# Designs tried in a protein design chat: VH-VL binders against Arf-GAP with Rho-GAP domain, ANK repeat and PH domain-containing protein 1 (ARAP1). Part 9

Target 1, 186 residues: Arf-GAP with Rho-GAP domain, ANK repeat and PH domain-containing protein 1 (ARAP1), of Homo sapiens (Human) (q96p48r954to1139)
Amino acid sequence: ASMGDTLSEQQLGDSDIPVIVYRCVDYITQCGLTSEGIYRKCGQTSKTQRLLESLRQDARSVHLKEGEQHVDDVSSALKRFLRDLPDGLFTRAQRLTWLEASEIEDEEEKVSRYRELLVRLPPVNRATVKALISHLYCVQCFSDTNQMNVHNLAIVFGPTLFQTDGQDYKAGRVVEDLINHYVVVF
Below, E stands for the ipSAE of ESMFold2; O stands for the ipSAE of OpenDDE; V2 stands for 0.75 times the mean of E and O plus 0.25 times the DockQ between their complexes.

## First folded at step 4 (VH-VL)

Design g14 (from gb1 with heavy chain Y55W; framework fv_gevokizumab; at its last look DockQ between E and O 0.06; V2 from the best seeds 0.00; counts 0 for: pae O 9.2 > 2, placed apart)
Fold by ESMFold2-Fast, scan of step 4:
Order: sequence, then C-alpha cells, then structure tokens
Structure g14 (fold): chain C 186 residues (1-186), chain A 119 residues (1-119), chain B 107 residues (1-107)
Amino acid sequence: as target 1 above (186 residues)
Amino acid sequence: QVQLQESGPGLVKPSQTLSLTCSFSGGSISSGDYYVGWIRQPSGKGLEWLAHIYWSGSTSYNPSLKSRLTISKDTSKNQVSLKITSVTAADTAVYFCARDEYYGYFDYWGQGTLVTVSS
Amino acid sequence: DIQMTQSTSSLSASVGDRVTITCRASQSISSYLSWYQQKPGKAVKLLIYAASSLQSGVPSRFSGSGSGTDYTLTISSLQQEDFATYFCQQSYSTPYTFGQGTKLEIK
C-alpha cells in the first residue's frame, strides 16, 4: 500500500511466515518448477497486481488452484511483495553486514558468518528467508528444464531481497551462497 | 508482445542538444517488470552503453558521458527519453533503446534510429 | 571500467562447422555475461544470458560457457543464417561494456 502497509506480521501462517509467501511458494512448487524462465519472466502486470492486492487483503482466502493462475503471475506477485517490504527481508539495519559477509574469502568462515547473521534476524524474517531459499534450492534442481540455475536465481533475487535499484554483485553473491550452502546454513 | 521504437531528429548540429524518445507498446514501464537502457553504435563500430532507468526511477549513466546525459521516463506516455548536450561528430551513431528484463541483459531492442551530427 | 576483448574481429567458417568465439574480461565478472547477434537489417538479438543460459527461441546449436574472466560462445553446426556479428557484454558492474564484436564470414 501507499501508506506503508506491509501486512506481513498480521498475515502469518502456522510456520510464522507471511501467508502471501507460502501461498506463492507452494503454488510454484506444485506447478512452476519446470516452467522455462521461472522468476526471470514476468507475468501480466494487471493480473499480477490484482493477485497481489487479493493476497494483501486476505491471503488466507486466496486459494491458487493448479491451472487457474499463470505461474509467471504468481512468481511476479511474490517478487513484488518481497521487493516492496519497507524494511526489506534482510532488514535495513543488517543489510550492509550481509553484503560484507559475501566478500569473506574463507568459505567455512563465510558460511559460519551467514549462520550468525540468520540467528540475528527477527524470527519472521529468518523463517521467511529459510522458506524462500529452500524453495529456490528446489527450483535450481530443475534448471536443466527451467534454465534457472543458482546464478540466474541470484541475479533475480539479489536486487529483489536487498532492494537495490540495479545489479549489486554482493547481493547476488549472498543469495547464491545461501542456495549453494542451504544444507549447512539452515 | 512488447515492442520498443526510437525516434529522434536524424540530423543535429555540433554543440546542440540531441533528444531521443523510446516508446513502449505491449507493456508498461511503471509496472516494475523491466528497465530501459540506451545503447549506441557508430557506423562499423561496437556497442556503447549510455544509460538506463530502473523501476524506482533511479538512473545509471556511463561515467565517460555522465555530464552530458539525462535519462527520464514518462509513465503516462509509456516513454523513456535521453538527452545528450553539446554534441560533436563523435556522437554520430545509431541509437537503440532496449528492455532490460534481467538486470543487465537486454532481451528486446528497438530497431535503432540514426543520428548524424554534421553541419 | 571493465574492458571486454574478443579474440578476433573477424572469423571465416563454412556451413556445418563448429565455431567458437572467445571473450575475455579485464577482471572477474562472475558469469554476468551475455552474447548478442547482430545482422544487417535485423534487430539485435540476445542469444545467451548469465554466461550459459539460452534465451527463449534461440536454436539449441548456440551455447555459452566460461567463468571468471574467460567466456566462449559456441555454434555446434553453423547454418547459413548464422553469418552475423557477435558481441559479448558484461553486466557485473556499470558501465556495462561490450566486446568489439566478431564478424562471422563465409569461408
């Protein structure tokens, strides 16, 4: 909304993540894993906006049925939701620390630093990052078909999650590192 | 489908300001679905990136030309414009606008508009 | 600025050949690289993005590979329609920069 309404805390699911996030993630997991360019390709602007508005109004009543919603509209709605979070998924207070962690040369030290930073996130943010990265780990497992390998996902989600206005290599590297080290980090 | 179309003056005299417009059809620049960049190509030469404008309205310019460049968008007209001040013969080129859907990967290009700087 | 250098400005080949075009960045660009095809009288066409991802609608005979500073575009079996100029481009940092182009010519 224009008044800064995120609705994220008021529409939490049983796993303490926004209902919007798990509705979209669940649908893409069911219907979108083999879709070429998933998350890179954008849905129809008006359909994406209407879907996002419906999710913001009452996410629990929005039931995405297989075949009824284009996967690109759902993926675009999720990206816009995450991009437009006022404080960002990784929080503005910790943003630079996350980006600087991506520059640590020792791989074990870098992974350890990411674990520490995850613990320092608010519980909802931490749970949401875990759910999202787990989902992206699944998406890249189908990269032979969908053409979205870890690097492709990092290009999309780096700017989205860290709210950069253009490419930020460090933001992409954080996403790439979290996906590549999902098992160890989470 | 999204299409981009450049328009410009064709001929411009040295020291004048060159104004170019990129018109979008089939999509909206206000939706946040993509960025718009300007790239030019002198005859028989390579491609040179000039500027782009992001979904937020933020801009990025080639530092070698930054003092002469202004990129702007008009969402009501679905247009992106580029201005180049104090042009010289070195600015003679085909000017392209291109959609940047994937953060620096230009997937749709206009046909290009030739601008000649000459007296 | 990151400089992109293609190993040759011109390359001669015959239909059916396997062709490779090489691109080198002056520093590591971490696979933030795309390849474009330009033909006289036709729009510039994105072939490969993110170093190795094939753009929708591009024939499978085109492939990209590489990492760090060194990247290649490969055409596995050259067709008549593939005679064109090919450009690499880095998107690791602004200003985005292109290679000088490699014109693929009939032998």
Scores: ipSAE 0.337, ipTM 0.771, lowest interface PAE 3.9, mean pLDDT 86
Fold by OpenDDE, look of step 5:
Structure g14 (fold): chain C 186 residues (1-186), chain A 119 residues (1-119), chain B 107 residues (1-107)
Amino acid sequence: as target 1 above (186 residues)
Amino acid sequence: QVQLQESGPGLVKPSQTLSLTCSFSGGSISSGDYYVGWIRQPSGKGLEWLAHIYWSGSTSYNPSLKSRLTISKDTSKNQVSLKITSVTAADTAVYFCARDEYYGYFDYWGQGTLVTVSS
Amino acid sequence: DIQMTQSTSSLSASVGDRVTITCRASQSISSYLSWYQQKPGKAVKLLIYAASSLQSGVPSRFSGSGSGTDYTLTISSLQQEDFATYFCQQSYSTPYTFGQGTKLEIK
């Protein structure tokens, strides 16, 4: 696998979630939920690169073990993978519609709009978004320990998932909304 | 158990190319999940990391020696090779190959092979 | 390059002693630190990785601690087979670098 591989070209699990995403999310769930600054702190660049290369080569053969991998390296690998998706997690075609949805003032209308947009995503993208947002919801449950509340996670993942490089605050808003309304949106 | 074994010429003349081979046995080194590195130790001195290679082909070199080093692999033979060009007396050392456990920790080492550079 | 310093080149101890060996990095290495044991004629042995994780098969009398730039290898009760040279190594960034080594000798 190369840096230019699309999400659907990845090794997929039974639920259409890329194995690379599952491996990282699973490990962080087991070892990183209480880690201070999880997903905000950057891993060491060379270690992150090595892990990402291994995962891209054959994610199914990679077995992350508790105590053997630094959680920040794993989290950085996941973020980099998502950031570098050629079409982005929300797809280039639907990107603006997601950002526009974040500007809806009525909460019920906004939730309904997000539901509609999720249906428009390719199956692999939709499954991945659900898995990721579910995971982030779990992470923020430990915000008293890890210092990563919904807002902090949104600041990190907004630019990552929408590939905005911090230029559009609406990206963070979308992620924040999805985490806050996880139960009703998904 | 995983075993690594270095092989080399024992003696090399100055300005020549030193060729080393690391052979693997007893493990799944060819799974593509490991790096293999070369480390050397001059007599009475500390250890010096030289290079490593991932089974996918990615390589990294010590910048101080990069211009003289070439690391390669033969997956079919479970072997990793190192070449050092333009050797001098400063290259006299025991050369080790070792398995790199993902994050730069060498968990299995060969016994090492002595290489002497002398005219 | 990151320099690794073991301030003690040699240490004398007796069987049963508690022994500590220190290693300092020229900059923070964020626990990317391993400890090795070297004996003449034997393969180098990994003891500790990630600063404090015990390698499989290594006796529990060995332990590692530290953070930032300062790290310590501890042998709680020295055994006869533990007399050897011990090296620290940083894996924070390439090139990987080793300490000068600490030779543990019989008193």
Scores: ipSAE 0.009, ipTM 0.560, lowest interface PAE 9.2, mean pLDDT 91
Fold by ESMFold2, look of step 5:
Structure g14 (fold): chain C 186 residues (1-186), chain A 119 residues (1-119), chain B 107 residues (1-107)
Amino acid sequence: as target 1 above (186 residues)
Amino acid sequence: QVQLQESGPGLVKPSQTLSLTCSFSGGSISSGDYYVGWIRQPSGKGLEWLAHIYWSGSTSYNPSLKSRLTISKDTSKNQVSLKITSVTAADTAVYFCARDEYYGYFDYWGQGTLVTVSS
Amino acid sequence: DIQMTQSTSSLSASVGDRVTITCRASQSISSYLSWYQQKPGKAVKLLIYAASSLQSGVPSRFSGSGSGTDYTLTISSLQQEDFATYFCQQSYSTPYTFGQGTKLEIK
């Protein structure tokens, strides 16, 4: 699969999650949860690029093993993959609707709206959102050691998932809300 | 370690175009998940954000100056440039380039370069 | 544009003092706020990001707090090397904007 392929065009594993996403999340879960600044820090440019290229070429053939890859290179590869999706994780068609949902003042209404929007996503996108937010929920559980609380993760993943060129409080709010309400939403 | 270095003309006459260059070492502007921004500081005054450019080439400008600003990158030279047209004495400042790792959190700054606009 | 105001332009304190520097935004910025230190002849240094997160390599005597429109930078026990000008900056939306700065003078 190429850099330009849609999410459903990727090599998929069990539960309709792209293998590239699973490989990165699995590695960071095993080796990176206590790493200071995980996802905030950037990996080395050339190492990240080579890793991402190999994963795009044939993610099934790439097996990340503890000590073979720096966690920041893996986290950067995952972020670049998500940012470069041609239609985005939340899809171009639904992007505005997701962002506008973050403005709902009543918390119960907002959570209900997020649940509605999730069921409207294509199955691969929905499974990938759930897997990613579940992973970020785990990352923030270690925030006293890795320094990545929910807000810090939202700063990184808001622009990444909604493919903005800068900060957009709505994008960050969606990610923050999904992590904070993970149990109820998913 | 990423390092940024500004270079500029030092002295520019009113109505001319000010051209600034930010050179990078220890990283590439075309392959990172970063913005590069320009910030200026007139003598004894605060900081003013001018523009930034994302590695993809996407740009954003301070609306108060955007008709006069152009930010661009040259990946072959590993450089980001800023041009300010029709300068006046109000454009006299120290000009910084800075890397933005977190979409608005400038974690690496250059030392700054003084530009004086005078007749 | 979101205006950032640091109402105190200069502040004097002694080594060992607890110092607070305040910053107010013209609208809620949801903790999208950073603090910077500027010393003459030195590169500007990021201290605090996301309102309260300490940048790597910054001494633990620095901390940030606040939410909504009101934010503070605290130095719990002032040291000689902390003489500098301190700026807040919002990253809630472009254009990014800075406070005008607070110069901290060591007595």
Scores: ipSAE 0.189, ipTM 0.706, lowest interface PAE 5.9, mean pLDDT 87
ESMFold2 (binder alone), look of step 5: mean pLDDT 90; pTM 0.932

Design g15 (from gb1 with heavy chain Y54W; framework fv_gevokizumab)
Fold by ESMFold2-Fast, scan of step 4:
Structure g15 (fold): chain C 186 residues (1-186), chain A 119 residues (1-119), chain B 107 residues (1-107)
Amino acid sequence: as target 1 above (186 residues)
Amino acid sequence: QVQLQESGPGLVKPSQTLSLTCSFSGGSISSGDYYVGWIRQPSGKGLEWLAHIWYSGSTSYNPSLKSRLTISKDTSKNQVSLKITSVTAADTAVYFCARDEYYGYFDYWGQGTLVTVSS
Amino acid sequence: DIQMTQSTSSLSASVGDRVTITCRASQSISSYLSWYQQKPGKAVKLLIYAASSLQSGVPSRFSGSGSGTDYTLTISSLQQEDFATYFCQQSYSTPYTFGQGTKLEIK
């Protein structure tokens, strides 16, 4: 199994998304939804690094059993995978267009624009965004226990997905908008 | 638990370069979801953010001081350093290093090191 | 630069009091707001992030609220160890900026 510069060059499963993304999301959905600070708290550095290396080598064969992998190690591995994509999840070519869409004041126009932009993404990127946002929608449904509401998830995933190093509020707003409008956009 | 410890010269003469080091233990500055920043506090005054550096090595600087600031990291020593050139009495402050978990929020701080700029 | 203003530089209170500290941003910061506690000789401590989320290990008597430009930190029943200086900070835009601080003093 090999790693490419674009999302479509990654290991893909029977779903249209990278196996790394599927395996991490699935594990956190099973074991991590009530974990306080999920995605905010970082895993142990060496365990996260080893897990990510294993996933990059052969994501299908990695054993993710409850009690064997800390949820924070898995969540950190997922964040690093997404953050380190050379072309980014939303692609470099479309990044600015996504960020500018977040500034549309009319809610219906904004949602319509996001739908249009999703269709313009490569199929694997589109499917991966849908799977990730669906997962984050699920995570925030447990925010009373895990302390990760929509805004908290947007703070984490904005810089991660748009590779802005935490300085671009528009990136957070895109993530927040996609989570809040999940049922209408996807 | 993560620990950060600042070190510096204590006293620096005007026009000289101030060099500060932050030693990071209980985690890594290069392989995690962390970044390390520098914040200062003049006596009896508020906090001023100076700069930060990400695990990737990318940097951000306070624009008011950018021409005088250089932040860097030494991954092998797990250290982050800050240099301030052409110091004046206005640079007299307690200097803190602090870690962030990707939120723009500083969740662990060092105890601070006092730097006095005087002739 | 975004300016952060706390309504007072000092506030006197007694143990058991409900204390509210306010912070105003010069523009909307969309809940990119944190609160810190600073005690003499101690490391600065993060209390609240994202305007209303309690940092792990921080007592539940601390809470944050607000949106847009106006934010508050509330201590529901003041304890002896809470006498400290409190700072708000915005992370909406660089440079990150702090309020001037509010020193909570024994009445």
Scores: ipSAE 0.169, ipTM 0.718, lowest interface PAE 5.2, mean pLDDT 86

Design g19 (from gb1 with heavy chain Y102F; framework fv_gevokizumab)
Fold by ESMFold2-Fast, scan of step 4:
Structure g19 (fold): chain C 186 residues (1-186), chain A 119 residues (1-119), chain B 107 residues (1-107)
Amino acid sequence: as target 1 above (186 residues)
Amino acid sequence: QVQLQESGPGLVKPSQTLSLTCSFSGGSISSGDYYVGWIRQPSGKGLEWLAHIYYSGSTSYNPSLKSRLTISKDTSKNQVSLKITSVTAADTAVYFCARDEFYGYFDYWGQGTLVTVSS
Amino acid sequence: DIQMTQSTSSLSASVGDRVTITCRASQSISSYLSWYQQKPGKAVKLLIYAASSLQSGVPSRFSGSGSGTDYTLTISSLQQEDFATYFCQQSYSTPYTFGQGTKLEIK
């Protein structure tokens, strides 16, 4: 697929998620869970750009191995890929509805609303959200070492996934809610 | 190592336009991994946030100063600039540029540049 | 706008002391709070972000705590290099706002 294409236009692997997402998540799960500031620290700009370009051209042929890639370059490539999706991971059409759901005061009602909204996402988007949130749940399990608790991950991924310029705390609350309620929402 | 360096005129006369430049090294302002903000501090006083420019090119301004502020970036020079129009003595301060990797916290700051508004 | 108040403008302490600096927001800021250290002639340094997360390279004697409207920076065993001015900042909403600062001075 062309660089900048929507999620459904990407190369898909097992579990029907983009191969780019799978490659990055797999590498970070193997090499990056104890890395201090994982996802907060930025990789080197030109290395991140080259990696992302290679993944966009042919993700299946890109093999990431320990010692060959800095974990921060891989995490930055994943963030840039998600940030640059033309329709966004949660879709432009549903973006405001997701942000509004984060304001529901009753926790059971809020979880029910998120579950409903996930069903309304295109299949690839739903699968990708599930894979990403599952991965972030794993990352925060190592927060004593990596210093990235649920709130820290929400700060990073809220603006990234909802394509805000950091002015909407509701985006962070959606991410935090999905991580905290992973078992009951997915 | 990431470094930010401010430059400014040092002295500017009341009613003129103040132009400040922040030079970024060790990273690119076009990478999309962070935003750049401007903060100022009058002598012996607290910190005041002025403006942000985001990787998208959109901007955010302190509402109290919005009509006088313009923030812009030059990706070819790896620089962010701030212009303040119609300056007065109240604009006398040390001006900092700072990197915002995520939701509003500043992990790297320049050393600051002193601007005095006086006739 | 959200007002950030540091009730103590100046605090005197000795090396080895446990020091606590407080910050109060005019409304709940949901842990969107950072602490900064400013020394004369040096760049401002981020110490704590997201209320309790220690910035890389910052000594473990620094810690942050709090929730809602009330937040605290603690230095467990004060060192000579810690005499500086400390600022809190909210990032819950724009405009981002800072406390007025607490200057930590030698007794």
Scores: ipSAE 0.304, ipTM 0.759, lowest interface PAE 4.1, mean pLDDT 87

Design g2 (from gb1 with heavy chain V36W H52Y; framework fv_gevokizumab; at its last look DockQ between E and O 0.04; V2 from the best seeds 0.00; counts 0 for: pae O 11.0 > 2, placed apart)
Fold by ESMFold2-Fast, scan of step 4:
Structure g2 (fold): chain C 186 residues (1-186), chain A 119 residues (1-119), chain B 107 residues (1-107)
Amino acid sequence: as target 1 above (186 residues)
Amino acid sequence: QVQLQESGPGLVKPSQTLSLTCSFSGGSISSGDYYWGWIRQPSGKGLEWLAYIYYSGSTSYNPSLKSRLTISKDTSKNQVSLKITSVTAADTAVYFCARDEYYGYFDYWGQGTLVTVSS
Amino acid sequence: DIQMTQSTSSLSASVGDRVTITCRASQSISSYLSWYQQKPGKAVKLLIYAASSLQSGVPSRFSGSGSGTDYTLTISSLQQEDFATYFCQQSYSTPYTFGQGTKLEIK
């Protein structure tokens, strides 16, 4: 799929999520969970770009094997893919509503609101959010080694998924809430 | 390894425009998902954040100085620049450029360049 | 603007001491806090980010803790090279703001 395509127009795998997402997540789960600064550290610029272009051209034919790709190049490719989505992962139509939900004071009401918003996402977006948050939950389980706890992942993925310039704490709070309440919201 | 080096005029007269340049080596400013910022420190005082620019060109400015500040980048030269118009003695400070790999946390800083505003 | 206050501008200590430096925000900053070390003639160094995460290459004797409005930097066993000025910074909202700094001096 092309870089201008929405999430629903991407090449989809067996889990009904983009193959690009599946391939990158799978590789990092195999090779990157103990890598210090995973997702915080940037990969080599040219290698990341070439990898992303290969994935966009034909993600099904790209085989990521341990030792063939640097973990930081793969993690950077995934982040750029998600950030570059024209409609965003959470959609432009729902973006403000997700950010506003993060400010709900009552924990039970906040979680309930996130569940409602997940159901309103297009099926591919909902499945992709679930797969990504599940993966980030796995990453933070190794935070003693990789130094990426829930808050650290929220700082990285908030701006990435909501396409902010990094100043909007609400975007980070959404990501943090979804990781912390994964079992309840999904 | 990443290195940042500031350059500036050293001495500037009141009411003039101060121009500062930060040169980056050990990577490219055009292709990492980095923020590049300017921070200053008057002698014996604390740090004051001035501005940042994202690799995409998006900028943010300290509201107390916004009308006088312009931050820009030149990706072909690996440089980030800051201009401050209508300077006064209050602008006398060491000026630092810094990279933010991690959304508001400055992981690499230049050594700083001293700017004195005096007639 | 969010104001960052470090309770002391200078602190005297001896090598081997456990040192704590405190930082308070004028409102909750949800752990969007970093600690920096500044030595004369050297580049400022990031020590701690996200309130408690140790920056790569920083000695394990440095640690950060806190939440909400109150944050602490701890040096578990002070070394000679640790005599420097330490700054906290919030990145919860722009403009980013720093504490006034705490200068750690030889007793």
Scores: ipSAE 0.279, ipTM 0.750, lowest interface PAE 4.0, mean pLDDT 87
Fold by OpenDDE, look of step 5:
Order: sequence, then structure tokens, then C-alpha cells
Structure g2 (fold): chain C 186 residues (1-186), chain A 119 residues (1-119), chain B 107 residues (1-107)
Amino acid sequence: as target 1 above (186 residues)
Amino acid sequence: QVQLQESGPGLVKPSQTLSLTCSFSGGSISSGDYYWGWIRQPSGKGLEWLAYIYYSGSTSYNPSLKSRLTISKDTSKNQVSLKITSVTAADTAVYFCARDEYYGYFDYWGQGTLVTVSS
Amino acid sequence: DIQMTQSTSSLSASVGDRVTITCRASQSISSYLSWYQQKPGKAVKLLIYAASSLQSGVPSRFSGSGSGTDYTLTISSLQQEDFATYFCQQSYSTPYTFGQGTKLEIK
């Protein structure tokens, strides 16, 4: 895979999840759940870059070992990968509809809307969103230790996933909603 | 700037143990999340990777020499060491230490130290 | 172990020439390939990593390409300071292995 490839052009594992995403999420789940400021803290630029390049070259051949990679480098690589997706994780076509859904006041209606929108995503995107949100749900379960509650994670991943550079607060709301309602949405 | 400097005995007798030391300057070997490796080059031949040690203590060895190699680090001295037991003439080479910034890319090298095994 | 082969042990060229050095792996190494420059009495210098990524501080006249088993180091316009020995190295798996080197000499 090369830089700038779409999500569906990545090496895919089981369940249509890109191996690069799986590698990073798996490693952070094993080594980073209790890390203070996980996903908020930035890794070293050169290390993150090298890791991301390796993962993009051949994610299947990259072996992340406990204690040999800094969790912040891995998390930064994952965020950068997601941010740099040409079409974004939620796709350009569906981006606005997701953001609009976040403004629905009735919680049941909002959850129903998110379910509908998930079905409209390409299979790889849908699987990746589910895997990522599931992971973030797990991360926030350790918020007392890692200091990353749902809101903090939403602040980080909203701009990342919707490529807004923090200009649209609705992006964070979508991520926050998906994490909070993970059980009923997915 | 990061600098590595190898030191060794210059001459070692067969069957003896070769001890090498790499002194690191421009930082600490206990920080930065780097691997520290040894590579050797026999005269007129290519380079041969020997071993590496991660700042956390994780080690890896060339399988062909694993039984004879021991890599270690001393954070108090900011040094990485390599020991090779039961040396023979085949161990005659220039020995380099190098820093590995993940995944086998050696971005900093020492100038190397020649070690000759001879009776 | 993965064997790295540089078929050309020595190459003569002139300043200003375009120079190409090749490296072949015994199996696919998925672009986990780096190039080094070695000069007598000096530390080995990393030039290219990940097959085509230029190391910081290395002149842009150096470039790397290739995939699978075949890789190439290119010097677009040879300079006087570029006469040296060049090595390829795979980092796909341990033990890491190097090519035998290509000595670039002045014509």
C-alpha cells in the first residue's frame, strides 16, 4: 500500500478491518489502556513516521511488541492514518449527514439515525468504525487511570475522523455519541 | 549530536572472550526508545549484523552466533557492550556499534574498531 | 536467512554521471530496504530507508526505488564526495542482512 490509499485499498484482515488499524488498536489495548493521556499525547515525529511507513508498506509483516514501541508512537500512527484517509472514515458523501445527526435532540431518534447511517457506509468503513468505537469505549472504561473520558477522546478523534482540524464541534459530538451509545448503536 | 565510539582489545587469542564497548554521547541510552546494535565487517567482506538491545533490555541475536554472543547495557556509563566467547580467526573483523531507530534502520554508526584474533 | 545480493562489486563513473546501484533479495522484503554509504575512516551513513525514503540531511540527488526483491539506489548527478562503497540492507526480518557492497570509483 502507498500513502494516500483509500481505506478499502489497505491490507484487510478478517471482518474487513484494515490490518494497520488492527495492529495499532490491538497493541494499544494490550499496552496502552492505562497510559495517562493515551491518544492525547503525541509520539515522537520521526518514530511515528517510520512506524506508519512500515505499516503502510506491509502491515502484516509489522510486529508490535510489548515494551518495544512507545504507545504514543503507535497511537499517533493510528490517528495520522485515519486523518490522512482520502475520503475520511465516514466518507465525504456521508460526512454532513453524520454531523447533522449529532444535532438531533431526541436520544432515541438520534441513535436510530446513527444506525441508519452506519448501514450506508461501505463495508470496510463500517467495520472500521465499529472496531474503533469499540476500542475507544474500552479506553474510556479506564478513564480514572488514563484520564481519557468520552469527552476527551471525542475532542481528539472528532477532528481526526472528520478532518475538520477542530473547526466543527459537531465532529466531536458524533464521536462522543457513538462511544456513549456504543451498545445500542452497534 | 549523537556520537558512538567503539573500543576493544585490538588483539585477542583464539578460544578467549572478546569484549567490546560502545560509548554513546549526545544523549542517554536509557531514553529515546532506541535499539543499540553491533555489526561487524571482515576484511574484504560484507557487513554482518550481530545483535541489538533495546533500552528496556530486550535483546536479539544473530542465530548463527547466538550461543557465543552477549549484549548488555550500562546506563550509568551510557555504554553498550558485546561479548563474544570462544573466538576464532573467523571473528577477525572491524566491529561497529549503531543506533537503530526502530525496524532495523541504523541512523548513527561508530567508526568501528578492528579486532584481530591471532595466536 | 534472507540473502542480499549486489551483483556489481565495483563501478567506475565520472562526476556528473547518473549512477545506478542494484540490490536483490532472496525473497520479497516488502520495501524494508535501506542504503548506506561507507567511506574509509568515517562512520557509515544512512542514505535511504524503507526503499525510497530519504534520510534527513542526505542530498536530494540520492533516491531509492524498487519493490519485492529488486531495489535500486540512484545518484542523479555524481559528486566528488560520492565516491564510496554502498551497501543495501534488509530489515524485513532478523537476522538483518547486508549486500556485499558496491564500490563506486572515479573513472
Scores: ipSAE 0.005, ipTM 0.552, lowest interface PAE 11.0, mean pLDDT 91
Fold by ESMFold2, look of step 5:
Structure g2 (fold): chain C 186 residues (1-186), chain A 119 residues (1-119), chain B 107 residues (1-107)
Amino acid sequence: as target 1 above (186 residues)
Amino acid sequence: QVQLQESGPGLVKPSQTLSLTCSFSGGSISSGDYYWGWIRQPSGKGLEWLAYIYYSGSTSYNPSLKSRLTISKDTSKNQVSLKITSVTAADTAVYFCARDEYYGYFDYWGQGTLVTVSS
Amino acid sequence: DIQMTQSTSSLSASVGDRVTITCRASQSISSYLSWYQQKPGKAVKLLIYAASSLQSGVPSRFSGSGSGTDYTLTISSLQQEDFATYFCQQSYSTPYTFGQGTKLEIK
C-alpha cells in the first residue's frame, strides 16, 4: 500500500513540496549535477521501480546516500512520479491555458502571464513547480559537463510535466521559458 | 543491448493488406520513456515517417496514407505491428521500426525489411 | 506539414576535408531537429539530436548547428567511413518529416 496518487496526497516537507520531490532533487543536486546526460539517461528499470515504491510507501523514511543509488535511478524515479500524477503538475484544468501562454510573442507579456498562471495553481503545485524549475536552472548551469542545456531539459520535462502523448511542442516551450526566465518569474 | 528486428511478407499483391512486426529486445515496449515508430524508404528515395505508438496506446499516423494505417502493440510478445490496407506499387519500400526517445529522435533502428507490391 | 529541404542531393569530397550539409525547414522548428547517417547494408544511425547535441558513441568530428529554419551538419575532418547519405528530420510537429538526403561521395 502507498499514499494516495495525487500531489496533495503526498507527504509534504517544510516548504509544502512533496518529500519524494525533495529527496530526489536534493540527491541529484549533491551528486548528479556533473553526470553526463542527467535526466535524459534512463536508470535501471528494476532499481528505479524499487526506489519509487519505497518513496511512495514512506518517503520520509527514505534517505538517499551517495554510493547506494545511481543518480540515473533517482532521476528516473522523479520523472516517473511526475508523469504518473493523475492531474499532472500543472493540473488538467490549467493545461491548455499554460500551453497557449507559450505562444505569446511579446516576451515581457509572456513572463507576466506565467506569473499569473502560477498564482492559479494549488499551493503545493506552485511550490513544486518553483522547486523543480530552480533545480533545472542549476542543472543547466553545468551543461558544459553534463550535456543538458535548457533545450535538452525542456525536451525531457515538457512531456513529463504536461503529460503529453501527442508530443506537443508547446509543453517543451513552457518548460524552456520557465527555466530561461527563472529569476524574474520566481 | 537494445535491438529491433522487422519481419514481413517480402511480396504482397496489390489491394491486399501488408502486415509487419517489430520485435524488441534489451528493454520493454511497456516503458513510458519511449515511443515506437515505423518509417519507410522506397528504393533510392527519401524516408517517410508512418506512425508511432506509446505505452498507453496513444497513436499518431501520417495522414498521407489516408487512414490505411493501423499501428498496434502486443506487450506479452514485446512486439509492435503495422498494417497497411489496400496496398499499391507506391507502397513498395524498405520498412524500418525505430525507438523514439522523446520528440521524434529515433535513437535505434532495425535493419529494415523489404516489401515489394507487384502486379 | 513542415517541408524539410536539403538543397544539395550529392556532394563530393576527399578524406580530410571539412564538409557542411544544410537543411532548411518551411517554418521555424525551434531546434527540434535530428541528423541521421545511412550506409548501404547498415542500420540508420542517429548522429545529432536537438539540433546540436551529439548522440552517445558518435565521433566528435560530427557537429550540428542552427536555429529557426536553418540547420547544418558539419564533419570537421572527413574519414573514409563517413561516405554515406545524411538526412535531417524535424520533430516539431507530426507528421515528422525528413529532408530528401545528401549523398556524400568520394572525390
Scores: ipSAE 0.025, ipTM 0.642, lowest interface PAE 7.6, mean pLDDT 86
ESMFold2 (binder alone), look of step 5: mean pLDDT 91; pTM 0.935

